# Designs tried in a protein design chat: VH-VL binders against Lon protease homolog 4, chloroplastic/mitochondrial (LON4). Part 44

Target 1, 223 residues: Lon protease homolog 4, chloroplastic/mitochondrial (LON4), of Arabidopsis thaliana (Mouse-ear cress) (q9m9l7r79to301)
Amino acid sequence: VIALPLPHKPLIPGFYMPIYVKDPKVLAALQESRRQQAPYAGAFLLKDDASSDSSSSSETENILEKLKGKELINRIHEVGTLAQISSIQGEQVILIGHRQLRITEMVSESEDPLTVKVDHLKDKPYDKDDDVIKATYFQVMSTLRDVLKTTSLWRDHVRTYTQACSLHIWHCLRHIGEFNYPKLADFGAGISGANKHQNQGVLEELDVHKRLELTLELVKKEV
Short names: E, the ipSAE of ESMFold2; O, the ipSAE of OpenDDE; V2, 0.75 times the mean of E and O plus 0.25 times the DockQ between their complexes.

## First folded at step 18 (VH-VL; framework fv_mosunetuzumab)

Design g2 (from q5 with heavy chain Y54E; at its last look DockQ between E and O 0.86; V2 from the best seeds 0.78)
Fold by OpenDDE, look of step 19:
Structure g2 (fold): chain C 223 residues (1-223), chain A 121 residues (1-121), chain B 112 residues (1-112)
Amino acid sequence: as target 1 above (223 residues)
Amino acid sequence: EVQLVQSGAEVKKPGASVKVSCKASGYTFTDYYIHWVRQAPGQGLEWIGWIDPEDSGTKYNEKFKGRATLTADTSTSTAYLELSSLRSEDTAVYYCAREYDYGSGDYFDYWGQGTLVTVSS
Amino acid sequence: DIVMTQSPDSLAVSLGERATINCKSSQSVLYSDNNKNYLAWYQQKPGQPPKLLIYWASKRESGVPDRFSGSGSGTDFTLTISSLQAEDVAVYYCQQYDSYPTFGQGTKVEIK
């Protein structure tokens, strides 16, 4: 898959993320992927702290443009997200996150765009009937409901970046209780406003219960 | 009722490819992983891989990497296993199986009836 | 890969008597965080696919008779048929799903 670096936040499963791709070669490759009925790329968070709140968008873009091949692969997290290429308009690409990926090999060292082999990751098995995980699930759910009710900002954020809530916030709130455990964990993390490192930690956690716990801590900070 | 219906028996020569289909019904196709397991005559069960029909995510047994290709067609609720470079050792009944529940683990509650693939010169 | 080994390979039991099948894993399939054993048991009759009997080592699948029970933890597991019935003649398989799924070689249960 084409490896797309993300400077600010990882792509959480279930979320949509607009990115701007300035490299015409990358854009062309993405367009080609869409044509071949394989509209997927890998989205990977940059490891650099410099892309945090202190760097201007212009600086981040410049860094991304300079990173190619082996240099790029060394600066991205190994675990990322299978990203469906939903649309391409000019330089704007809309990605939809599906599942976690792990980079296994670099396919092209010298050719742009960066292409990697990946393993598709699956959550560790869990017992959905376990009382402990159920309790955590309900805590997350309850906390999220509270957060979503309290601030219009959060509602707008959810509306913009989630598939489930893209049409109407009420629909999102109504169906949040229908989310399975992994989906709820991802959803909470995605809307939590947590920093990129925390979100990456959630993304990398394949233990569903642990992921829920992480999410719970993140969303509690929003209350 | 949940059903997995597989395609009919196949006879192939060594070096050829075979594609087995598994049509799912009675549930939402994209909500469950589909696994493939084979069983040589008189032998045990061997896991080949899984596919998530929702996003076409796949995982393969290392033994079959490069030879096995799992695909899913959501429009027809059909999963496919293609095995290339067939060998006599690939002679087996191939099963598709539904994972018990999403995220529950790689154990299976519903199975196809099996497809016998015979590889002979 | 985790290797699953069943014993015995074949078992003949009289009707109404107890049948016991053992399964050993080369590695523990007990997950310490949730204290769950990632083990399943299947029944397979001739010309049919396997049928799920037990999962999480001891949880009985819906519709499975009470005479079937799973026990064990870590690396040692047992499937017990408390009172063998004629319809129970089959090959039984254990399967771990802690890692990539692997199956035991099977145990053939027959009526004595």
Scores: ipSAE 0.836, ipTM 0.913, lowest interface PAE 0.7, mean pLDDT 90
Fold by ESMFold2, look of step 18:
Structure g2 (fold): chain C 223 residues (1-223), chain A 121 residues (1-121), chain B 112 residues (1-112)
Amino acid sequence: as target 1 above (223 residues)
Amino acid sequence: EVQLVQSGAEVKKPGASVKVSCKASGYTFTDYYIHWVRQAPGQGLEWIGWIDPEDSGTKYNEKFKGRATLTADTSTSTAYLELSSLRSEDTAVYYCAREYDYGSGDYFDYWGQGTLVTVSS
Amino acid sequence: DIVMTQSPDSLAVSLGERATINCKSSQSVLYSDNNKNYLAWYQQKPGQPPKLLIYWASKRESGVPDRFSGSGSGTDFTLTISSLQAEDVAVYYCQQYDSYPTFGQGTKVEIK
């Protein structure tokens, strides 16, 4: 897959993310990939720079456009998200997140744009009938319902979710009871307003019980 | 009422390809992984790979790397296994199997009836 | 990869007697964080696909008679048929799912 760096937050499964692609080679490759039967890319959060914090977001974004090949692969997290290329309009590309990926190797150091081989990750099996994980699941669900009823900030974040509840919050309150365990964890993290490191931690956690616990902490901080 | 119905037996020459279908009914196709498992005559079970019909995510047993391709068509609720560069050792019954529950385990509660693929010189 | 080894390869048991099948994994399939053993057992009769009997090492699938029980932990597991019946003649497989699935070579159970 084409490796797309994300400068501000990871792409969480189930969410839309508009990105801005300035490099014409990357944009052309995405257009070509979209014409194929499986229009997918890999979306990977950019690592923090060990350099001075005096770098502005404008300077960081310019550096991101210039990063190529091995230089870029060293600057992105190895765990990211399979991204469906939903639409391309000018320089704006709309991504839909699907599942976690892990980079296994770079395809070619000289190839531009960066292309990587990935493993498609699967959550570690869990016993959904176990009382401990079930209790955590319902605690996340109850806390999410309370947050969505009492705060307006997270209601705007729901609009980036791909399911039917994105338009009307009252439908969302009904529908979250139907989420499976990993979907609830991802949904809660994605709407929480957590910083990029917290969301990357949720994305990387393949133990569904631990992912739910991480999400619960994020959701509880907002009550 | 969950059913997995596979395509009929195939006879192939070495070097050819085969595509086995597995049509699911009685449940929401995109909610469950489909696994493929084969069994050579008189032998045990060998896992080939899984596909998530929701997003086309796949994983393959390394033994089949580069030869096996798993696909799913959500409009027909059908999963497919394509195996290329066939050898006589690929003679087996090929099963599709449904994962017990989405994300809760790689063990299989429903199996297709099996498709015999015979590869002969 | 996790290699699953069953013993014996074949056994004959009189009707109404106890049948015991052993399965050993090359590495532990116990995940200490949830304290679960990632192991399943299947029954396969001639001309049929496998049928799930046991998962999480000891949980019986619905519709499976209570004469079937699973036990063990870590690397050593046992399927027990407490009172063998004629319909229990089959090949039995263990399977781990701590990583990608692997199966034991099978144990054929026959009536003596």
Scores: ipSAE 0.700, ipTM 0.852, lowest interface PAE 1.6, mean pLDDT 86
ESMFold2 (binder alone), look of step 18: mean pLDDT 92; pTM 0.928
OpenDDE, look of step 18: ipSAE 0.622; ipTM 0.853
ESMFold2, look of step 19: ipSAE 0.680; ipTM 0.845
ESMFold2 (binder alone), look of step 19: mean pLDDT 92; pTM 0.928

Design g3 (from q5 with heavy chain Y54S; at its last look DockQ between E and O 0.80; V2 from the best seeds 0.00; counts 0 for: pae E 2.3 > 2)
Fold by ESMFold2, look of step 18:
Structure g3 (fold): chain C 223 residues (1-223), chain A 121 residues (1-121), chain B 112 residues (1-112)
Amino acid sequence: as target 1 above (223 residues)
Amino acid sequence: EVQLVQSGAEVKKPGASVKVSCKASGYTFTDYYIHWVRQAPGQGLEWIGWIDPSDSGTKYNEKFKGRATLTADTSTSTAYLELSSLRSEDTAVYYCAREYDYGSGDYFDYWGQGTLVTVSS
Amino acid sequence: DIVMTQSPDSLAVSLGERATINCKSSQSVLYSDNNKNYLAWYQQKPGQPPKLLIYWASKRESGVPDRFSGSGSGTDFTLTISSLQAEDVAVYYCQQYDSYPTFGQGTKVEIK
């Protein structure tokens, strides 16, 4: 897949994300991929550079325009998201997140655009009837209900979920389905006010109960 | 009622390819992984790989990587296994199997009837 | 890969008697964080696909008679048929799913 760096937050499965692609070679590759029946790329959060003084959105975007090949692969997290290329309008590309990916190697001939080999990640199996994960699920549900009563902060975040919610999370929760633990974990993290590192942690956690616990911590902070 | 119906038996020569279909009904096709498992005559079971019909994600047993291709057509609720460069050792019954309900395990509650692929001469 | 080894390869048991099938994995399939054993058992009758009997090492699938039980942990597992019936003549397979699925070689159960 083409590796697309994300400067500010990871793409959580089930969410839309607009990105702006200024490199014409990358944009052309995405346009070509979209003409095919199943146009996909990999979306990977940028690492924070401990020695860099780059701290603004415009400097980060400028760095992204200039990073290529091995420089870019060392600057992105190894776990990211399979991204469907939903639309391309000029330089704006709309991505839909589907599943976690892990980079296994760089394709040696593909420095521009960066192309990587990936493993398609699958959640570790879990017992859906286990009382402990059920209790955590109900705690997340209860906390989301409390957030609705105490804040409207989540309204704009909910609009980026792929199911039309009309600013009402109960509609999204109905579409997720009863006891769909991984989708609830991803949904809760994606609409929370969590920083990029917390959301990256949720994305990387393939133990569904642990992911749901991480999400519970995030949604509790909004109460 | 959940049902997986596979295509009929095939006879192939070494070096050829075979494509086995598995039509699903009675559930939402994109909500469950489809696995492929084969069984040589009089032998045990060997896992080939899985496909997630919702996004075409796949994983293969390394033994088959490069020869096996898993695909799914969501418009017809049909999964496919294509196995290329056939050898006599590929003679087996090929099963599709649905992963347990709600994506909670890599064990299989519904199986197709099996498709015998015979590689001879 | 996790290798699953069953014993015996075949087993003859009188009607109404206990049948015991062992399965050993090359590494533990117990995930300590959730305390679950990632182990399933299947029954396969001639000319039929496998049928799920047991998952999570000891949990019986719906519709499976209670004479079937699973036990064990870590690397050593057992399927027990407490009172063998004529319809239980089949080949039985264990399968781990702690990683990508692998199956035991099978144990054929026959009536004496």
Scores: ipSAE 0.578, ipTM 0.811, lowest interface PAE 2.3, mean pLDDT 85
Fold by OpenDDE, look of step 18:
Structure g3 (fold): chain C 223 residues (1-223), chain A 121 residues (1-121), chain B 112 residues (1-112)
Amino acid sequence: as target 1 above (223 residues)
Amino acid sequence: EVQLVQSGAEVKKPGASVKVSCKASGYTFTDYYIHWVRQAPGQGLEWIGWIDPSDSGTKYNEKFKGRATLTADTSTSTAYLELSSLRSEDTAVYYCAREYDYGSGDYFDYWGQGTLVTVSS
Amino acid sequence: DIVMTQSPDSLAVSLGERATINCKSSQSVLYSDNNKNYLAWYQQKPGQPPKLLIYWASKRESGVPDRFSGSGSGTDFTLTISSLQAEDVAVYYCQQYDSYPTFGQGTKVEIK
């Protein structure tokens, strides 16, 4: 898959993320992927460097444009997200997150778009009937409902970036209880104001219970 | 009622490819992983891989990487296994199986009836 | 890969008597964080696909008779048929799903 670097936030499964791709070769490759009925790329968060948090949007874009090949692969996290290419308008690409990926090897070493082989990841098996995980689930759900009711900023985030809540915030709140355990964990993390490292930690956690626990801690900070 | 119906028996020469289909019904196709398992005559069961029909995510047994290709057509609720570079040792009954619950673990509640693939010179 | 080894390979038991099948994994399939054993049991009759009997080492699938029970933890597991019935003649497989799924070689259960 084409590896797309994300400078500020990892792509959480179930979320939309607009990105700007200035490299015409990358854009062309993404367009080609759509034509071949393989509308997927890999979205990977950039590792912490001093430039990602303090630089202007223009500086960040410039840095991303310069990162190619081996240099780029060394600066992104190994675990990312399978990203469906929803639309391409000019330089704006809309991604939809699906599942976690792990880079296994680099395929292209040239200045061409970074292409990598990936493993598709699956959550660790869990017993949905387990009382402990259920309890954690309900805590997360309850906390999220409280946050969404009281914080306008969160409502805006949900409205803009969630697949499930794209139409109406009321609909989102009504159906939040229909989320399964992993989806709820991802949802909470995705709408939280957590930093990129914390969000990456949630993305990398394949133990659903542990992921719920992480999410719970993140959403509690928003209350 | 949940059903997985597989395509008919195949006879192939060594080096050829085979594509087995598995049509699912009685449930939402995209809500469950489909696994493939084969069983050589008189032998045990061997896991080949899984596919998530919702996003076409896949995982393969290392033994089959490069030879096995799993695909899913959501419009027809059909999963496919293609196995290339066939060898005599690939002679087996191939099963598609539904994972018990999405993400619950790689154990299987519903199975296809199986497809016999015979590889002979 | 985790290797699953069943014993015995074949078992002949009189009707109404207890049948015991053992399964050993080369590595523990107990997940320490949730204390669950990632182990399933299947029944397979001739010409049919496997049928799920037990999962999480001891939980019976819906519709499975009470005479079937699973026990064990870590690396050693047992499937027990408390009172063998004629319809229980089949090959039984254990399967771990802690890693990539692997199956035991099977145990053939027959009536003595």
Scores: ipSAE 0.775, ipTM 0.900, lowest interface PAE 0.7, mean pLDDT 90
ESMFold2 (binder alone), look of step 18: mean pLDDT 92; pTM 0.932

Design g4 (from q5 with light chain S62D; at its last look DockQ between E and O 0.74; V2 from the best seeds 0.00; counts 0 for: DG spot L62, pae E 2.4 > 2)
Fold by ESMFold2, look of step 18:
Formats: structure tokens, C-alpha cells, sequence
Structure g4 (fold): chain C 223 residues (1-223), chain A 121 residues (1-121), chain B 112 residues (1-112)
């Protein structure tokens, strides 16, 4: 896949993210991927700079546009997200997150734009009948119920997950959560005010119980 | 009732390709991973890979060295295994199997009836 | 790879008697964080696909008779058929799923 660096936050599975791509070679490659009926890229959070110094948004944007090949692969997190290229309008590209990826190697022939081989990651199996993980699930659902009373924007995101739900948003979210604990964890993290490092931590956590625990911590801060 | 119905037996020459189908019914096709497992005559079971029909994510056993391709057609609820560059050692019964629950286990509660692929020299 | 080794390769047991099949993994399949053993057992009759009997080492699949039970932890696991019936004649396989699936070589159970 084409490796797309994300400067400010990781792409969480199930969420939409607009990005702005000013490099014409990258834009052309993304358009070609869509034409080839393989409209996917890998989206990877950019690592912090080599120092603890803060950078302006202009400096980070300039650095992002200049990073190529070996320089870029060393500056992005190893774990990212399979991104569907939903639309390209001018320099704006809209991505839809699907599943976690891990970079395995750089493809030597495609340094500009960077192309990498990836593993499609799968969560470690968990026992839904286990009382401990069920208790954590219930806490996440209860906390999310309190948070969702605050804004209708998150209700629209729930409808995207459930296609078309005729029930109250709480019941739609409960249905998703009982079927798919990882999706519940990802949703909670995505609507939280977590910083990029916390969100990257959730993205990297393949132990579903631990991911739910991480998400619970994040959504509690929103109550 | 959950069912996985596979395509019929195949006889192939070395170097050819085969494509085995697995038609699923009785459940929501995109909610479960499909695994492929083979069994050589008189031998044990060997895992080939999985596909998630929801997003077409796949993982392969390295032993197949890029010869196996897993696909899914959600409009027909059918999973496919294509195995290329066939060798005599690929003679086996090929099974599709449904993962027990989404994300909760790499163990299989429903299996297809199996497809015998014979590769003769 | 996690290698799964079963013993014995073949077992003959009188009707109504207890059959015991052992399975040993080359690495522990106990995940300490959830304290679960990632192990399953299957029954396979001639000309049929495998049928799931046991998962999480000891949990019986719905519709599987109570005479089937699983035990063990870490690297050593046992499938027990408490009172062998005629319909239990089959080959039995263990399978780990701590990493990508691997299976034991099988144990054939016959009636004496």
C-alpha cells in the first residue's frame, strides 16, 4: 500500500478523516489506486521530531511534504490503519478507516510515494462469556451513554456504523457493542478528547480487554 | 441453519491453478472470518489462511509463498481459495471453515464438506 | 510454529469404558493476561469434515454429549470420553489458536 503520513492524529477504524495532499506525485498515485479498483492506502501517524521542541503547524506541514522514502518510513509509526480512499477533490482526500496494519518492509521500487508491505492485523481472540471482560464492556457502555447525551454529532457517527437504526441511539450502540467489542472500543476512543499518543495506544492494542480498558479511561475523561 | 457448501473435486496437472468455492448460508456472511484448511490423504490438517469478508482483509500461511489467494463475494456470500503453481504435494482435501465468533476465536464451528484437489505428475 | 503432538496415535477401548487422548504443545498456549488456554478438540469421521467438540481447553460446544470433556493447561491437555459409544469411533484432533492454527497429527479411537 501507499504510506500516507498523518501529522496530528491516527485514523481510527470506522471513522472518516479528510487529509490535504499537496504533493502531485502522491495525488496521482492515489487517483491511480482508485482507478485500479484498489482504493486503499495505509495511514500512519507521524512520530514526534527528534527533539522535545514544539513545532509550528507550518513547520510540520513543510516537513510532511518533504518526507520521502527511507526518511518517511523511519518517521511514521509501525502500526496504522487500512484507509479506503473515499474521494479526491483537488488536494482534499477523504479516508475511511478499516483495520489495523503493521508495516513489514519498504517496497524498494516505490520510494516516491512511499509504498510498504503490511500485515493485516487481527485482534487476539477473547472469550465473550468471561465475567471480567463483560464487566469492562458494561462500564464502557454505561460511560458512553452519559457522554452521548452531550452531542448529536456522535449520534450521526453511530448511524454510519449501524447503517440505518430506527431505535434510540443508545440501543443502536448497544447492539454494535454486544456483537463486536473491538468496534465499541474504537468508537469510544474516536469520540473522546484523547491526544494522539493515547489514540495511537488504542490503535496498537490488539488485546480486546486491554483496548476496552484504555477506551474506558479515555471516555471517563469526557463525563 | 449455518451451511458451507464447497465446489466439486478437481484433477489438475503440476503448474496449473485451481479455484475452490465455498458458499455460505444461514448467517450474516460479513460477520465471520472464513479460514481455509487442507488435509493431505491420511495426514493431518494444515492452515492456509483467513479472509474477513467485511473488509477483504487476509492473512496467509507463509508456506504457500504467494501461491494462495483468498477472496470473497459478498453479493453471493461465497468465499474462494485460488492456489496457483500446483505441485504433487498440494494433493489434499481443501476445507473452508467459519471462525466460531467474530474476533473471539481461531477455532471453527462449521466446516464445508471439503473439496478434493488431485495433482498428478 | 507451535507443534501439537498427540498420544497415542491409535487407541482401542471397550464399549462403555473410558478413552483418554493426550495432546502436548511445543509452547504454552496459556495467555496469562486472560488466563485462558487457546486449545480446541475436533472429531472427524471418515469422509466427513472435522466437528468441534471442545474450545478454551475445557468448554464443550453446544450439542456435544456430556461424556466428552477436556482438561489440562499450558502445554499438556487431555480429551476424555467417559463412556465410549459406538458413534464415537473417529479420529480426534487437538488444535491451538494462540498463534495461527496448528493441529495435532490425530488419534484414532476404535472399539475393542
Amino acid sequence: as target 1 above (223 residues)
Amino acid sequence: EVQLVQSGAEVKKPGASVKVSCKASGYTFTDYYIHWVRQAPGQGLEWIGWIDPYDSGTKYNEKFKGRATLTADTSTSTAYLELSSLRSEDTAVYYCAREYDYGSGDYFDYWGQGTLVTVSS
Amino acid sequence: DIVMTQSPDSLAVSLGERATINCKSSQSVLYSDNNKNYLAWYQQKPGQPPKLLIYWASKREDGVPDRFSGSGSGTDFTLTISSLQAEDVAVYYCQQYDSYPTFGQGTKVEIK
Scores: ipSAE 0.549, ipTM 0.798, lowest interface PAE 2.4, mean pLDDT 84
Fold by OpenDDE, look of step 18:
Parts: structure tokens; C-alpha cells; sequence
Structure g4 (fold): chain C 223 residues (1-223), chain A 121 residues (1-121), chain B 112 residues (1-112)
């Protein structure tokens, strides 16, 4: 898959993410992918803090454009997200996150765009009937409800970037059970104000219960 | 009723490829992982890989990487296993199986009837 | 790879008597964080695909008779048929799913 670097936030499964791609070769490759039966790329968070916190959007873009091949692969996290290419308009690309990926091999050392072999990751098995995980699930749900009641900004954010609850987040959360455990964990993390490292930690956590626990800690900070 | 119906028996020469189909019905095709398992005559069961029909995500047993290709057609609710570079050792009954619940673990509640693939010179 | 080894390879039991099948994994399939055993049992009759009997080492699938039970933890597991019935003649397989799925070699259960 084409490896797309993300400078500020990892792509959480179930979320939309607009990115701007200035490199015409990358854009062309993404367009080609859309024409094929596999309209997917890999989205990977950059490891570097300096590029995301202190530089203007334009500077960040410039840095990203300069990073190619081996240099780029060394600057991104190994675990990313399978990203469906939803639309391409000019330089704006809309990505939809699906599942975690792990880079296993770099396919092209010198070719632009960066292409990598990936393992598709799956959550660790869990017993959905387990009382412990259920309890954590409900805690997350309760906390999220509180956060969404108090902060209109989060409602707007959810409307824009979530697939499952794009119409009405309150209605979505009102129906307990509409979110399975992993989806709720991802949802909470995705709407949280957590930094990119914390979000990356959630993305990398394949233990669903542990991921819920991480999410719970993140959303508690929003209350 | 949940059903997985597989294609008929195949006879192939060494070096050839075979493609087995598995048509799912009675449930939402994209809500469950499909696994493939084979069983050589008189032997145990061997896991080949899984596919998520929702996003076409796949994982393979290392033993089959490069030879096995899993695909899914959501329009027909059909999963496919293609195995290339066939060897005599690939002679087996191939099963598609539905994962018990999405993401709950790699154990299987519904199975296809199996497809015998015979590789002989 | 986690290797699953069943014992015995074949078992002949009289009708109404207890049948016991053992399964050993080369490494523990107990996940310490949730204290669950990633183990399943299947029944396979001739010409048919495997049928799920037990998952999470001891949880019976719906529709499975009460005479079937799974026990064990870590590396040692047991499938027990408390009172063997004629319809229970089959090959039984254990399967771990802690890693990529692997199966035991099977145990053939026959009527004595």
C-alpha cells in the first residue's frame, strides 16, 4: 500500500480525515488506487514532535514533501491504519480509517510514492459477555455522554468525522449497544483532545479491554 | 438460516491454480470474518487465513503466504480462496468457515460443506 | 506455532460410559489479562465439516448437549462426554486461537 504520513494525529478506525497531498506523484498513485478494486492506502503517524508542534501548517507540509523513501519510513510509526480513499478533490484527499496495519517491509527504496507491505491487524480475542469488560464499556459510555452534554464543540466534531453517528451523536449514544467494544474505544479516543502520542497508543492497543481503559482515561480529562 | 455453500470438487495438476468459492447466506456478509481451513486425508485441520469482507482485510498463515489469495465479493456474498503452484501435498478438503463473532476470536460456528481439491500428476 | 497434541488418538467406549479426550498445547493459551483460555473443541462426523462444541475452553455452544463439557487451563485441556451416545461417534479436535489457529490431530471416538 501507499504509505501516507500523518503529521498531527493518527487515523482512528471509523473516522474521516482530510489530508492535503501536494506531491503529484502521490496524488496520481492514490487516483490509480481508487480506480482499482483496492481503494486503500496506509496512514501512519509521524514520530517527530517538533514538526507538529512548532511549525506552521505550511512548514509541516514542506517537511512532508521532502521526506521520501527510507527517510520517510524511519520517521513514521510502524503501526498505522488502513485508509480507504473516499474522495480526491484537487489536493484534498478524504481518508476513512478501517483497521490497524503494521509495516512489515518497504517495497520501494527509491520510488516515489513510498510503498510498503503491511500486515492487517486484528484485535485480540475477547469475551463480550465478560463482566469486567462490560463494566468498563459502560463507564466509557457514561463519561462520553457527560462530555457531549457539556461541550457543543465535540458534537460538531463527531458529526463531521464519524461514520456511525454522523447524523446525531446524541441519538447514537442514547441507544446503548449500538457501539461494540472496540468501536466505542476508537470513538472515544477519536473525539478526545488527546495528543498524537496518546492517540497512537490507543491505535496500537489490540487488547480491547485495555483500549477501553485507555479511552476512559482520555475522555475523563474532557469532563 | 446461516449457510455457507462451496463450489464443487476440483482435480488439478501440479503447478496449476485452483479457486474455490464460498457463498454465504442467512446473515449480513460484511459483518463476519471468513476463514479458510483445509484437511488432508486422514489428517488434522490446517488454518490458511481469514478475510474481512467489509474492507477486504486479510491475514495468512505464513506457510501459504504468496500462494494463497483470499478475496470477497460483497455483491454476491461470496468468498474465494485461490491457491497457486499446487503440489500433491495440497490435496485436501478445503473449508470456509464463519468466525463466531466479529473480532471475538478465531473459532468458527458455521462451516461450508467442504471442497475436495485433488492434485495429481 | 502452537502445537496441539491430543490423546489418545482413538478411544473405544461403551454406550452410556464416560469418554475423556485430552489436549495439550505446546505453550499456554491462557491470556493472563482476562484469564480466558483460547481453546475450542469440535466434533466432526464422516463427510461433514467440523461442528463447534466448546469455546473459551468450557463454554458450550448453543444446541450442544449437556453431556459435553470442556475443562482445563493453560496447556492442559479435556473434553468429556459424560454418557456416550451412538450419535457421538466422531473425530474430535481441539483448537487454540491464542495465536493463528492450530488444531490437534484429532481423536476418534468409537463405541466399544
Amino acid sequence: as target 1 above (223 residues)
Amino acid sequence: EVQLVQSGAEVKKPGASVKVSCKASGYTFTDYYIHWVRQAPGQGLEWIGWIDPYDSGTKYNEKFKGRATLTADTSTSTAYLELSSLRSEDTAVYYCAREYDYGSGDYFDYWGQGTLVTVSS
Amino acid sequence: DIVMTQSPDSLAVSLGERATINCKSSQSVLYSDNNKNYLAWYQQKPGQPPKLLIYWASKREDGVPDRFSGSGSGTDFTLTISSLQAEDVAVYYCQQYDSYPTFGQGTKVEIK
Scores: ipSAE 0.837, ipTM 0.913, lowest interface PAE 0.6, mean pLDDT 90
ESMFold2 (binder alone), look of step 18: mean pLDDT 92; pTM 0.934

